# VH-VL binders against q9v1v9: the designs that were tried, part 34

Target 1, 196 residues: q9v1v9
Amino acid sequence: MSFVVIITGIPGVGKSTITRLALQRTKAKFKLINFGDLMFEEAVKAGLVNHRDEMRKLPLEIQRDLQMKVAKKISEMARQQPILLDTHATIKTPHGYLLGLPYEVIKTLNPNFIVIIEATPSEILGRRLRDLKRDRDVETEEQIQRHQDLNRAAAIAYAMHSNALIKIIENHEDKGLEEAVNELVEILDLAVKEYA
Key: E = the ipSAE of ESMFold2; O = the ipSAE of OpenDDE; V2 = 0.75 times the mean of E and O plus 0.25 times the DockQ between their complexes.

## First folded at step 16 (VH-VL; framework fv_amivantamab_arm2)

Design T5 (at its last look DockQ between E and O 0.94; V2 from the best seeds 0.84)
Fold by OpenDDE, look of step 16:
Structure T5 (fold): chain C 196 residues (1-196), chain A 119 residues (1-119), chain B 107 residues (1-107)
Amino acid sequence: as target 1 above (196 residues)
Amino acid sequence: QVQLVQSGAEVKKPGASVKVSCETSGYTFTTYLISWVRQAPGHGLEWMGWITPFSGRTNYAQKLQGRVTMTTDTSTSTAYMELRSLRSDDTAVYYCARDRLYYYGMDVWGQGTLVTVSS
Amino acid sequence: DIQMTQSPSSVSASVGDRVTITCRASQGIGSWLAWFQHKPGKAPKLLIYDASSLQSGVPSRFSGSGSGTDFTLTISSLQPEDFATYYCQQADSFPWTFGQGTRLEIK
């Protein structure tokens, strides 16, 4: 009955553009949710934080509780309409990378698809330089590739617990944006029969 | 073992204030909230509010707004609840509890502190 | 505020009996519900969280079920140490609110 698509990609890969265009073209009535944004809203509602930058300062135990709150909320919404969930597959910390979705959370979400948007490190760097609206940390091509590799690994882990299908969509300069959008639309349109 | 140990029983006059302490051990103090709950004789449990030891934020029940103050001392892993302008209907056993909010809830409680308000 | 209503207010039972306590929320609270056991002079004890998850160390004879507005605590085979007052508590939104309690007495 429920149809949940997780979409992830590192900053600068072009995920937001692909997502926006695909949602405009798909036949299914998806609700777009940013997991982090919803967590922030719940934290504010609880009186735990006032600003988004405070979220990372919350104890991990509290963050996990909020994640579960959000996951269950999303699961409930998914009963009524298909969900496109924008989230981080991994989170870079000073001590290493953390999986964005704990076991209990991914089980609750139980996605049908995990979509990863990728590009070459060079392309991503180029796009980051052209996008002056966002403040991003300076990363090397090696660091960018490492992050993308870890996102793939995370997706495999998530799929193992949810039986989700993994789809990697390449957003290259030579492979036009339209091709990437069409690939996503093909996945999203599968939701039509689930809510018919 | 996680433990919450509260201060001893108090007897107060109407209009006075009382401050109950809750010393915690067995876990990292700044990773959970502390909730306070009371029970008046012949009544059920009533949530009073919580405090975040990690940030010092508080959320009080509306009924107690202006009369209750919750604080923490991270150096001693101790939480405090002060109730002012005491009245007879404040007579109750007061509990502190470790609180992990929505999912896990109040999983460990103190033994309770009896506060008696009488003329 | 969300009101929690328990039923019954009191129940008399014998050792070995199956006991069922219900809790109703004034509005939908999903699975954000906990059950507590409270004995006089003792700290309340968490039995069930998230409506149906058994707290660590709690005997398996205790179980919780329900979602939305209607919830149930079940003791499959009552033991002597189970005579106490039981409370449901919603953990959906602040302020936390409790049911009025169910006193379980020896028949």
Scores: ipSAE 0.833, ipTM 0.929, lowest interface PAE 0.6, mean pLDDT 95
Fold by ESMFold2, look of step 16:
Order: structure tokens, then sequence, then C-alpha cells
Structure T5 (fold): chain C 196 residues (1-196), chain A 119 residues (1-119), chain B 107 residues (1-107)
């Protein structure tokens, strides 16, 4: 059997810190994979792009084909060790939100868990403003909450086709990073029995 | 209906060049790659390379590098393959194909263009 | 370059027969394998993509199987229109490469 955990969260939720600490503490030997990084690697190998910023210029149909290539590669790796897969649940476009993983891709990945790291819109905005030195391009709190709502909806859609359980982990400043890390470690530790 | 229609047969002398056209219809030309494949008499299929209409990038088979040029004209939805310094062993039927990359592959092909290279 | 070796080079069969054609890759290619049918004077026709997925409009008597290095195309009940040359093609990495072909003839 394979064990695949998708982890997602919008910028400003503290996902990278939670992920790093959880991987240090879990009993399971996870491989951390960024989906977009593998997409770029495959596109470069094929000669389709030279630079990362060209990836979004590829036709959607070519991007979906690369997603299938990457998904099958990840599925093969998952036979050898558990996978923690970092990806976006949705992609914002000028005309709306696009699901980050098409049906065929999610079927191929077949995740056991979809973990969503969240925080309140005000916490996220505060973190983004500290990093950006307050810039007019930053999303409003209402836009941030809409994005988190859509990511939850996307996770439900992915779970319908993969047997995945959805876990929301709240990273609040008042209840701290340690609680969020421990919640993720509990999920990751489930993989120990799958790779006896 | 997706169609790829190629230019007609050509007869060339050694040392000349040939340029085969591939006019596409029934889909958005810039969505997928165009691959070129040839078949010499008595031989199997040989991939020559591809071009991306959406970016103009090419990928040529190593043995043809330096002799082949693939181009597109997006205003006419047409792909072109030019083979230079022709030799008698370049005699073949040349095909263009819509190439959907790894998963769906070369799903629609042109009718083929016979190129004969003889003295 | 990934070399693709087909077997047999030719096969003679009767209408109604079950026919199998094999294809071996020189290295693992996962499921990234396509099958084509090619008749004289016609364009090649995609039959199978991703090792086992049937292309739209292709009869269900055609099926593909295999992964890694060994792949099989099967025609479960041969029809008169199936006499042709069949090619496998790996789609794992460039350059795309084809098997040498298997000619299916009337016995």
Amino acid sequence: as target 1 above (196 residues)
Amino acid sequence: QVQLVQSGAEVKKPGASVKVSCETSGYTFTTYLISWVRQAPGHGLEWMGWITPFSGRTNYAQKLQGRVTMTTDTSTSTAYMELRSLRSDDTAVYYCARDRLYYYGMDVWGQGTLVTVSS
Amino acid sequence: DIQMTQSPSSVSASVGDRVTITCRASQGIGSWLAWFQHKPGKAPKLLIYDASSLQSGVPSRFSGSGSGTDFTLTISSLQPEDFATYYCQQADSFPWTFGQGTRLEIK
C-alpha cells in the first residue's frame, strides 16, 4: 500500500514552519515533495521551458499532461516510502478560482489525507503585511477568507475521489505553533504501520 | 473534426532541401505540439522532432540536428518541416502529428508526404 | 535513447483469432507507452495510450497491458480490417522512439 498526505494552505498560514518541525518529530520517514517543483523539473527536461515564470504561460492542456506525469512519478515513489505532498488546493485567476488537481490527477495520487493549514484572516493579513511592508497588492481579510473557504471546498471534492480524510489544522498565534505541529505529527505517524 | 493536411509529394536531387507543410484545423493550433515522423521504404516509424506552436521551441532528433528546421505560422495554423542537404536515404513518407505530450500522445496524424531523393 | 523491441516481426492469423504482440523497452518507462495501427497509404492511428487506455473510437477488441519494460497489445477477435502493421512507442522521455513494427497478415 502507499501513504500520501497532501498539505496545503494559503500564503501566511505558517505551513512551511509546521511542515519542517513535524518532519523532524514524526516516527515515519516521509519524503517531502513540492508538486510545482516537480512540474517545473519535468517541463525543463522536456525542453518546454527554461525558467519557472514560463510555467503559467504553458497551455492548460500541457500543464494537465505534466500533472499526470508528475502524479504517476509520485505514486511510484509512494510505494517505497510515505509522501508529504505540498501543493495548492486552488489557483486564483483573473476570472475565478481553478481547482489545482483535476479528477484524473487526484485519482492517480490517491491521498490518505488532505491537511489544510489555516489561520484567521487577520492573522494572515498581519503576517503578510510584516513581510511586504504594507503593499496595496495584498488581499483583504474578506478575500483571504473566501480563498480559505474555496480551499476547503476543493479538499471536499478531492476527498470524494480518493478516500482521503480532511484535516484542518489551525495555526493561531494564541494557541501556538506547537499544537499545530503535534496535530500534523499524529497524522504522519499513522504511516508507520503501512511500511512494515 | 481535427484534421492535419500535408503538402503533396516531392522529388528532389541529393544536396537539395525540402519543406513540407502541415495545415491544421478543428482545434486551437497553439494548444499542443506538432511532431514530425518519417518512414523510409521497408522501415519502421522514426521520430524527427517536435515544435511548440505556443512558444516556438523545438526538439530535434540528434541524428537530424543541423539539417532540420521546424517552424509554424499561427495565423494560418500551419506547421512546416524543412530538411536540408538531402541524401538518397532521406527518401521516406513524412508525417506530421498533433502531439499531446506524455499522456495522450500523438493522437491525430496527417496523411503523409512522400519525398523521393534520387539522382 | 530508449530502444523498443517488438515481437514477433510478423504474424499470420485468421479472422476470429486472438492475437498478441509484445513490446520491450530498454529501460523502465512506467506506463508511458502507446500503440499505433498503420495501414499502407493511410495515416498511423493511435489505438492505446498510457499502456492500457483505449483511444476514443477504437473497438473494444483492442486492449493493452503492462508496465515497466514489458507491454502487450491484444486483439481479442481479429476482424478483416485489423490486418495492418502495429507499432509501440514509448512516451516516457524524448526522443520518442518506436518499436520496429509487427506486421499482421492473413493466413
Scores: ipSAE 0.774, ipTM 0.912, lowest interface PAE 0.8, mean pLDDT 91
ESMFold2 (binder alone), look of step 16: mean pLDDT 91; pTM 0.923

Design T6 (at its last look DockQ between E and O 0.89; V2 from the best seeds 0.81)
Fold by OpenDDE, look of step 16:
Structure T6 (fold): chain C 196 residues (1-196), chain A 119 residues (1-119), chain B 107 residues (1-107)
Amino acid sequence: as target 1 above (196 residues)
Amino acid sequence: QVQLVQSGAEVKKPGASVKVSCETSGYTFTTYLISWVRQAPGHGLEWMGWITPFEGRTNYAQKLQGRVTMTTDTSTSTAYMELRSLRSDDTAVYYCARDRLYYYGMDVWGQGTLVTVSS
Amino acid sequence: DIQMTQSPSSVSASVGDRVTITCRASQGISSWLAWFQHKPGKAPKLLIYDASSLQSGVPSRFSGSGSGTDFTLTISSLQPEDFATYYCQQADSFPWTFGQGTRLEIK
């Protein structure tokens, strides 16, 4: 049996920290995979790109092929161990927002959970200002909220095709990081019985 | 309808070069790769390499390295394959194909171009 | 390079027969396998991709199965237009490689 958890969140929401801490605490031996990273690796193997920034320049048809290859690889890995898949629920393009996971891809992955990490726009902005290590585009609170709303919509679409459970984890300053981590750990620990 | 139409048959002498064209239609030329495959008489299919029309990147079979050059013209949606230093064992039917790589594969092929190399 | 070996090299059959062609890869290629039909003087035609997915427009009498190293193309009820040479092709890694082909002829 396979156990796949998709985790998503907009930049600055604290997803990386929550993921790292949860993986340290969970009883299940999850493999963390970044979908974009794996896709980049496959593109490099194919000789299509040399740098990550070139990925966006690939035709959509080629990107979809690479996505399917990655999805099938992940599915195969999931037979052996639980997978925590970090991916973008939506991708902003010059012409609109694109779902990060096409129908064929989400069907292949067939996740058990879709986890969304959220926070208030003001909290996210504050965190982005404090994190000087990452170069991020300046966004308004309205833009941040819009992106989070679209991620929720995407999660619903993904769940409809996979029957995944959706979990929204709020990472607020008042709620605290520890509470958010515990919520994720609770989900990850469900994988223990699947691989026992 | 997606179509790939190749240039006509060629007869060449050993040591000469040949350039085969593949005109595409029915789809956006820069959204797929173009692979080339050949078949010598009495033999099977042999992949020669591919080119990315969107960036011009190429991947050639090791056997043909140094002798083959693939190019594209986006203005005419045409792919070209040049094979140099021809020898008798290069006699074959050469095919171009639209290629989506791993999952979807080479889904539409040209009609083929016979290249005969003889003294 | 990955070597693909088809069996048989040739097969004689009659209209209505069930025909099975096998392909073996020298190493595991997951489901990255395609089947082609090739008739003399014509362009090769994609029949199956991803080992078992039927290409659009291909009759349902064609089917593919297998994973890893062993794959099978099946024609459930042979039709007159099915007499041709069939090739498997691995799409796991470059260079693409084909089986040696299976010639399906009339008995």
Scores: ipSAE 0.831, ipTM 0.929, lowest interface PAE 0.6, mean pLDDT 95
Fold by ESMFold2, look of step 16:
Structure T6 (fold): chain C 196 residues (1-196), chain A 119 residues (1-119), chain B 107 residues (1-107)
Amino acid sequence: as target 1 above (196 residues)
Amino acid sequence: QVQLVQSGAEVKKPGASVKVSCETSGYTFTTYLISWVRQAPGHGLEWMGWITPFEGRTNYAQKLQGRVTMTTDTSTSTAYMELRSLRSDDTAVYYCARDRLYYYGMDVWGQGTLVTVSS
Amino acid sequence: DIQMTQSPSSVSASVGDRVTITCRASQGISSWLAWFQHKPGKAPKLLIYDASSLQSGVPSRFSGSGSGTDFTLTISSLQPEDFATYYCQQADSFPWTFGQGTRLEIK
């Protein structure tokens, strides 16, 4: 058996902080994996790129092939320990949104959960404005909510091809960070029975 | 229909160079890699290297480093492989192949180009 | 480099026979294995990718199996056009490497 949890959320929802705190508190010994980091590692090993900024220039068909390589690697790791997989549910392009994980990739990963970290558009915008260290795209609150809506739709598509349950965790300022962390810990703790 | 059509047979003397062409059709040339593979008489298949048409990046088999150059011309959807300082043991049929990387592999091959190196 | 070893090196068989060819990798390659058919004077032909997936246009009498280090190509009912040399190729890491080949001859 394996236990794979996909965690996703647009920039500004507080995903990194929630993830870090939940991993410290869960009873399960999860391996945290960033899908894009593994994609880059595989592309470097193949000799296809030298630097991270070259990844987006690869043809989509080559990127899809690398995704399969990474998915099989993650599936093999999941036999030994539960996996918390950090990835994008959708990718914005100039011509629309692309699903982040193709059908064959989702089938190979076969996640147990797809966890979406969300917040209100105003909370997200406020958090992005406080983060002066990065040059991010300027989005309206309407565009932010549309992106979150599309991520929910993507999660449904991924669940159709796996056994995953979809969990939305709201990171509201009124509930504080503690509630969101506890909700994630509850999901992660389910893995204890799978690896006893 | 995807096709890879190679240039004709060549006869060369030791020390010369040969350049084999591989003209592609039926797909977008810059989408996938082009690999080159050769087979000497009485021997198995030997991978020589690949080139990325979208960037011109190459990866050569170690034993051929310094003697092989792979290039592409995107305006004609054509890949080229040049082998220099030819030796008699370079006598082989040389193939190009569309290389879809790990999962789908080398799915369409050219017809082959016989290169004979003799003195 | 990952070494690929095929057996047998040759096999004699009749039309209608079931034939199996094995391929062993020098290290684990998961399912990253392809099978090719090659006839003298012709281009190699991809038969199987990802250990067991049949390439489009390849007859269903061909099948592949295995994972890790041990892989098998099976031809369920040999046809006259199947007499050829068969190669396995690992697609786990560069450089791509091939088995030595298995020559399938008419009996």
Scores: ipSAE 0.749, ipTM 0.899, lowest interface PAE 1.1, mean pLDDT 91
ESMFold2 (binder alone), look of step 16: mean pLDDT 92; pTM 0.928

## First folded at step 17 (VH-VL; framework fv_amivantamab_arm2)

Design U1 (at its last look DockQ between E and O 0.70; V2 from the best seeds 0.00; counts 0 for: pae E 6.0 > 2)
Fold by OpenDDE, look of step 17:
Structure U1 (fold): chain C 196 residues (1-196), chain A 119 residues (1-119), chain B 107 residues (1-107)
Amino acid sequence: as target 1 above (196 residues)
Amino acid sequence: QVQLVQSGAEVKKPGASVKVSCETSGYTFTTYLIHWVRQAPGHGLEWMGWITPFSGRTNYAQKLQGRVTMTTDTSTSTAYMELRSLRSDDTAVYYCARDRLYYYGMDVWGQGTLVTVSS
Amino acid sequence: DIQMTQSPSSVSASVGDRVTITCRASQGISSWLAWFQHKPGKAPKLLIYDASSLQSGVPSRFSGSGSGTDFTLTISSLQPEDFATYYCQQADTFPWTFGQGTRLEIK
């Protein structure tokens, strides 16, 4: 009896807002977990890091072990309540893009849904410009689209190993935030049956 | 082949210090933690602490706080464990072991170093 | 600290016997448990990690099971080289802690 929804989206797509609003409206009592935050907490507990910035400096192998630790922890939590897991589908590195969730982690999490929040590159750029307080690297529309494309590809890969359903939610200016939130709520409400 | 080779046996007097070395080879030194574990005669295995070669961070067992210092030399891929203010109950075989946290465990160990503390 | 309790402390068995050793954690440790074999004068040898994963090079007669607080190491058919002391070790929370050990002796 576990229900896990993975939600992902590139920065500026409006994921946080949609997530927050959907959680307020859903009938199911989801626990929101940020995968990265939980990894950081575990790393701190282990004495590996003191600051968030140090996480990226850890060897990849250590990071993967931390991921597995977190994944198992999440899986255990999911036995008790539905989980909304905020994570990166892909991670941009200087040498290329890395899948945010390795095979073993996906199998452990065994999500029911993978939700991708998307918008047009121009919309995303617009939103990023409005939120100038965040030190974000300036990306081109092309780069933004590339990242979104890779997230879709990653989601497919994750779904192959978990049999999760993939849902793409478009957060367009014309469509409106409310519609996007409703789409997410519809998915989250499916968890009610699993824990009833 | 992955190997951890420790320094030879030591005999020390109470109050003295001992420094054990653990030379590693066959893998990337900075991608694994190094644990130290000891076994006193007639007792089980006791975890002493770990060091991260990649960042130099340490975590010591509370029982040994203040008396133990773990260090690494990345240039030689060698880990060191110093134990000070030695007591008779510190007599044990000391092991180093590599580990990747949580999942894979301490998979390769040194051969052990006997430290005898006697008056 | 998490306490690990092994049972039995010692066991006498014959070649070919099925041997079971148990380990109990004072709190839930998920699957973060390892089993070691230790012979006198030798380094401890990792047998099982993540509660049930067999370490490379370890014979298939060794198996681990369990999750949460209760764990088991099983040797399906004891071989002469298996007489040793076995330890469980939790890898969930620092400090790492070992069970007190189980001495497997020849009957």
Scores: ipSAE 0.781, ipTM 0.906, lowest interface PAE 0.7, mean pLDDT 95
Fold by ESMFold2, look of step 17:
Formats: C-alpha cells, structure tokens, sequence
Structure U1 (fold): chain C 196 residues (1-196), chain A 119 residues (1-119), chain B 107 residues (1-107)
C-alpha cells in the first residue's frame, strides 16, 4: 500500500528538469520530497540548528538519528500517497565517498525503485561549465565517471535491503530528454494501481 | 558504563543563585544532548531546557528564560545548569539527562540534586 | 508549545491487572514520544521511545502504541514494582514537553 521511488543523480545530469516534466505528465499524484530539505526542517523543529549551513557541523551520530526520523516520516506519508524521494546516493568528501543512506534508513524507506539519472562525463562537465552558479568545484571527466560508478554501487547496496528495482535513465544532449522523461513517467505511473 | 553524576544537595536563600553540575562518563560527551528536568514537591516533571555540548547551543523553557544558563566544559565532560533569582517555588529535585535526539530518548539520568530555597 | 495531556490522572489497580494510560498531543508529533516511570527518590526511567520501542532492560509487559496525536502505554500484567507515576514526553518539536503524569497506585 506504499510506493516510494528514489531518484538520484550527480549535479549536471538534468535530474531537476526530468523530475519536473515527469511529475507534470504522470497519472499518479506523487509527493516530491528532498531528503536533505526534510532533514533540515526536522533539525530546526528539534532546535538543533537555525541555518542550513549548520547541518554539516552536526556530529555524525546526530545526523544518522535525523535520517531515521526523516525516513520514518516519509514511510508514514507513503501510506497516503506515492513518494518521489530526491536524494544523493553518495556524498563526496575530501577523504572519499559516503553512502548517502544507511541500512536502517533504506530498510525503513523500503523503496520500490531506485532511479539513477546519468549522462556522459563530457555532457555533465559541459552543463556544469555553462552553469557557473550551480557548482564551482572543478571535477574532471574521470572524477565524474567515478562518482557515477559509485552511485550505481550504492544503489545496489540499497536495493539489497528493499527489493527495489534499479533503473538507470540516460539523459543525452541529442534528443535524450524526452525519452528520459518518458522512462520516468512509466515508472511513476505504476503507482496508480497501488493507490486506486 | 555510562554515568551522569550530579553535585550534592544545596540550600539557598531567596534571590540567590545555584549552579548544579553533571559530570558524564562512559561515552563521547559531544555526541549527546544534555537536558535539565526538575520536579517540585507534589508536582510532575518539568523540562527546563537542553544544551548541545558539541556547539554550546542552548534552548530554554519559556518560563525560565532570563533566569537560567546552561553551559558545558568539554575538557571535563561536564554540563552545568545555573538558576538565578531563586524563589521558594524553585525548590525541587534537579536532574540532568542525556539524549541522542529521537533514537534512544533520554536514556540515562543523573541521580538528581535537591535544591531547597528557604529563608 | 506542544501540550501533552495524559488520562487518567490517577489509576487504582491490583497486581495482575491490565493497565492502560493514554497521552494526547496538541498537534501531530508523528511517533516521537517517550514514556517514563518515576518513583519517589529515584531518577525517572525510560520505558519506551519512538512511541513503541521498548528500552533495553525494560520488562516485556510494558508496551506502547500510537502515532500522530494519540498514544497509549499498556502494562499487560501489573507487578508490585510497577506502582509509580508515568509520564509521556514529546521530542518532535522545540520545546520538549512532558505530560502532567498518571499516578498508578495500589487499589
């Protein structure tokens, strides 16, 4: 009686555009949730932070507890309507990549799908360079490819604990946007029968 | 073992201040919040506020705003609660408790400190 | 502030009885509710967190249920050591608040 779709992709893959268009076209009435936004809202309610900049300074244990609170709230909302959950599969740090969602969080979310939006490293780099406001950190094409590879690995780990299907949707510059949107709509439309 | 050990009972006159200590051990001090809760004779538990040792951030109950100060000393893993301008209705047992957000609740409490405010 | 209202304010019961205590929040708090047992001269003891999760070392005769605004603590078979005052407490939204307490006494 719940339907949860996780959507992820590194900056520059066009995830926001694909998500917006798919939500306009799907027959299902999804609620779009950004995991980080909800974590911030919960931290403010708890009096832990006033500003989003403070979130990264919270001890890791407290961040994990916030993740659990958010996961439980999402699970409760999913009983009433399908959820499209926008989050990072991995987080880049100076010392390596972190999985974005711990085991207990994925088990609680229990997603039906994990959708990864991808593009070629050159396409991603090109989009990032044209959009100077979104990400000023310089990643090479090799670093971009590595990040996408790790996101696929993270999705496998998440699927092991949820029975979610993993779907990779490619967003290519040469007429790929419309196909990517249609692929996502086909997944989202599956929710219609679960909440009819 | 995790322990929260509070300072001993105190007797104060109206208008004075009291500072209760809560020395923690057996866990990483900066990963838990510290709450202060009191119970006056014949009354229920009253939440006073909390402090986040990792940042020093505090949140106080509105009733006590302006009279209470909570601090920590991370070098000694100790939390403090100071209540100023004491009145007779501040007579209570004062507790500290650790809390890891929502995951475990306030799972370990100090033994309590009786503060008596009398003429 | 989120107000927590417990019912009843007092319960008289015998050993072996099943006892139910309720707690109502003035607004939705999801499942972020804890139950405490408090005896004179002792610190409060956490029984249940996250509405229904039993704290380590707490006997299984204690259980909690509820979500949103309505919550219940149940003691399935009352024991002599269970005579105490019980408090609910929300940890959803600053400031944290306790219910007024439910006193469980020997009938």
Amino acid sequence: as target 1 above (196 residues)
Amino acid sequence: QVQLVQSGAEVKKPGASVKVSCETSGYTFTTYLIHWVRQAPGHGLEWMGWITPFSGRTNYAQKLQGRVTMTTDTSTSTAYMELRSLRSDDTAVYYCARDRLYYYGMDVWGQGTLVTVSS
Amino acid sequence: DIQMTQSPSSVSASVGDRVTITCRASQGISSWLAWFQHKPGKAPKLLIYDASSLQSGVPSRFSGSGSGTDFTLTISSLQPEDFATYYCQQADTFPWTFGQGTRLEIK
Scores: ipSAE 0.215, ipTM 0.676, lowest interface PAE 6.0, mean pLDDT 88
ESMFold2 (binder alone), look of step 17: mean pLDDT 91; pTM 0.915

Design U2 (at its last look DockQ between E and O 0.85; V2 from the best seeds 0.76)
Fold by OpenDDE, look of step 17:
Structure U2 (fold): chain C 196 residues (1-196), chain A 119 residues (1-119), chain B 107 residues (1-107)
Amino acid sequence: as target 1 above (196 residues)
Amino acid sequence: QVQLVQSGAEVKKPGASVKVSCETSGYTFTTYLISWVRQAPGHGLEWMGWITPFSGRTNYAQKLQGRVTMTTDTSTSTAYMELRSLRSDDTAVYYCARDRLYYYGMDVWGQGTLVTVSS
Amino acid sequence: DIQMTQSPSSVSASVGDRVTITCRASQGISSWLAWFQHKPGKAPKLLIYDASSLQSGVPSRFSGSGSGTDFTLTISSLQPEDFATYYCLQADTFPWTFGQGTRLEIK
């Protein structure tokens, strides 16, 4: 049986750090996959793009096709080892928010868990300000909260089609990074039984 | 309705060039690729390559590299395939097709264009 | 390049018959396989995509199965309009490659 964990969180929430640390501690040998990175690799192989910035310029229909390519590839990999899939639950566009995982894609991935890393808008904003290199667009606390809310909604939608369990992990400054990591490790360790 | 209409039959001499057109309608031209496929008499289908109308990128079959050029005109939603240095073995029916790559594939095809290369 | 081998090269059948055409890939292509119907003087027609998904407007008597290297197109009950040449296409890796085709003729 395949074991796939989707992990998502808005920029600045500390997702990368939690993911890295959890993977080091988990008993299961997870393969970490960034969905966007894999899409880019496939697009490059196809000769569609040369740079990552070009990915967003691809027609939606082409993007969806690439997504399916990646999803099936991930699904195949998941037969051999547990997968931790880093992806965006929602994507902000000039016209609104897009679900990061279309119906066909989520059905193909069929995740066991959807993990959302969250923090308070103030904490996220603070972290973004400390990491000046990554965030070109300054978002308000309200915008940050809106994005987190939409991610929750997206997760529910994904879970409805996959029967995945949803786990929200809070990464607060007062709670500490270790607690968040431990919560993720608990989920990842469930994969041990699936591949034993 | 999605439709691809190709230019008429061509007769060429060896060494000449041919340019086949494929006019598309019924969909947004820049949202799909255009693939070209040919069939020589007594042979099967052969993929020649594709072009991305949205970015102008191309992918040609190795066998045809250097001799084939695919182009698009977004203003007319028309794709073109030029084949140079024609040989007798280039005699075939040439097809254009709307292509969505891996999953959906070539779902709508043109009617085909016969290109005859004879001395 | 990925080679696609179809079997048989030709088949004779009667209306109402069950017809099976196979396609083998030289390497694993997952489910990235399409089936086309081609009649003389007509444009090729997409029948099946993603190995088993029926293209819109295609009769349900057509079905596709398989994954990895071995694929099958099945016509459950052959109709007069089904006599044609059929091709498989791998869409896993460029260049796209077709099988050699299977000619379905009337018995």
Scores: ipSAE 0.805, ipTM 0.912, lowest interface PAE 0.7, mean pLDDT 95
Fold by ESMFold2, look of step 17:
Structure U2 (fold): chain C 196 residues (1-196), chain A 119 residues (1-119), chain B 107 residues (1-107)
Amino acid sequence: as target 1 above (196 residues)
Amino acid sequence: QVQLVQSGAEVKKPGASVKVSCETSGYTFTTYLISWVRQAPGHGLEWMGWITPFSGRTNYAQKLQGRVTMTTDTSTSTAYMELRSLRSDDTAVYYCARDRLYYYGMDVWGQGTLVTVSS
Amino acid sequence: DIQMTQSPSSVSASVGDRVTITCRASQGISSWLAWFQHKPGKAPKLLIYDASSLQSGVPSRFSGSGSGTDFTLTISSLQPEDFATYYCLQADTFPWTFGQGTRLEIK
């Protein structure tokens, strides 16, 4: 008996605002977890790194080991309360993209939902350009759309290895925020029956 | 074929030091940890510590801190363990093993190096 | 440090017997438990990792089970080459710690 919702989205889609508002409104007591933060915490406890920027320098095999440790911890926590898991769908490497959640990790997490927060490329670009100091090398609209397409493909792969439903929630600047929040709340509220 | 080949047996007097080598082959040296394990006569296996060849970081068993130093030479794919201020109860077979985190364990071991400390 | 306690300390058994060895952790270690076989004059040999996964090249008569604090190693039909000392190892939290060992002897 667990309820795990994976939430993902590229920078600029408004994921943090939607998440905060949905957690305030849902009937379920979710624990919000960032996968990368737990990865770093475990690596520090093991004495492998001191600083976050060292994480990408670890051999991919060691990173995979840490991912499994974190996945097991999340799975154990999910027995006590529902989990909203914030993570990247893909990880960029110099030689291409790696799935952010390998098969063994997805099998362990066994999420109920994979929620992708999206916005139009022009909205995303606009938000990134307003924050030039934060995102110095902003992608073009075409690159943004390709990135979102790749993340959708990654979500399909994750669903193939789990029981998850894929939900795309679009966050548009006009009237879309409240709609997006309500869509997420609807999903989160499903957890109530699992933790009676 | 993955191999770990250790240096030969040593006989030492109390107060001396010993440095055991562990030459690795058949895999990418920097993608695994190296753990050191010893077994004294009549006792079980005791984990001594590990070193990460990819970063040079070490983690030593508390009992041995201050007396042990683990190092690597990436150019020769070799790990070293030095134990100083030897006592008679340091008499043991010392093993190196390549290691991963959490669920893989120590899958390939060196043949062992007997270190005898006697006066 | 996490203490690992094996039971029994020794077992006498005959070829063909089913043998179980247990290992108890002083705190929860999820499934981060390995089993090793150790014969005099030889290096230890990894049998089982992640509590229940069989290492490549290990006969299928070996199996592992358990999670949390209680773990077992089972040999379904003992063979002459299986007489050895068996150790569990927790790999949840540094320092790694071994159980004290279980000696499996010929009856």
Scores: ipSAE 0.647, ipTM 0.852, lowest interface PAE 1.6, mean pLDDT 90
ESMFold2 (binder alone), look of step 17: mean pLDDT 91; pTM 0.929

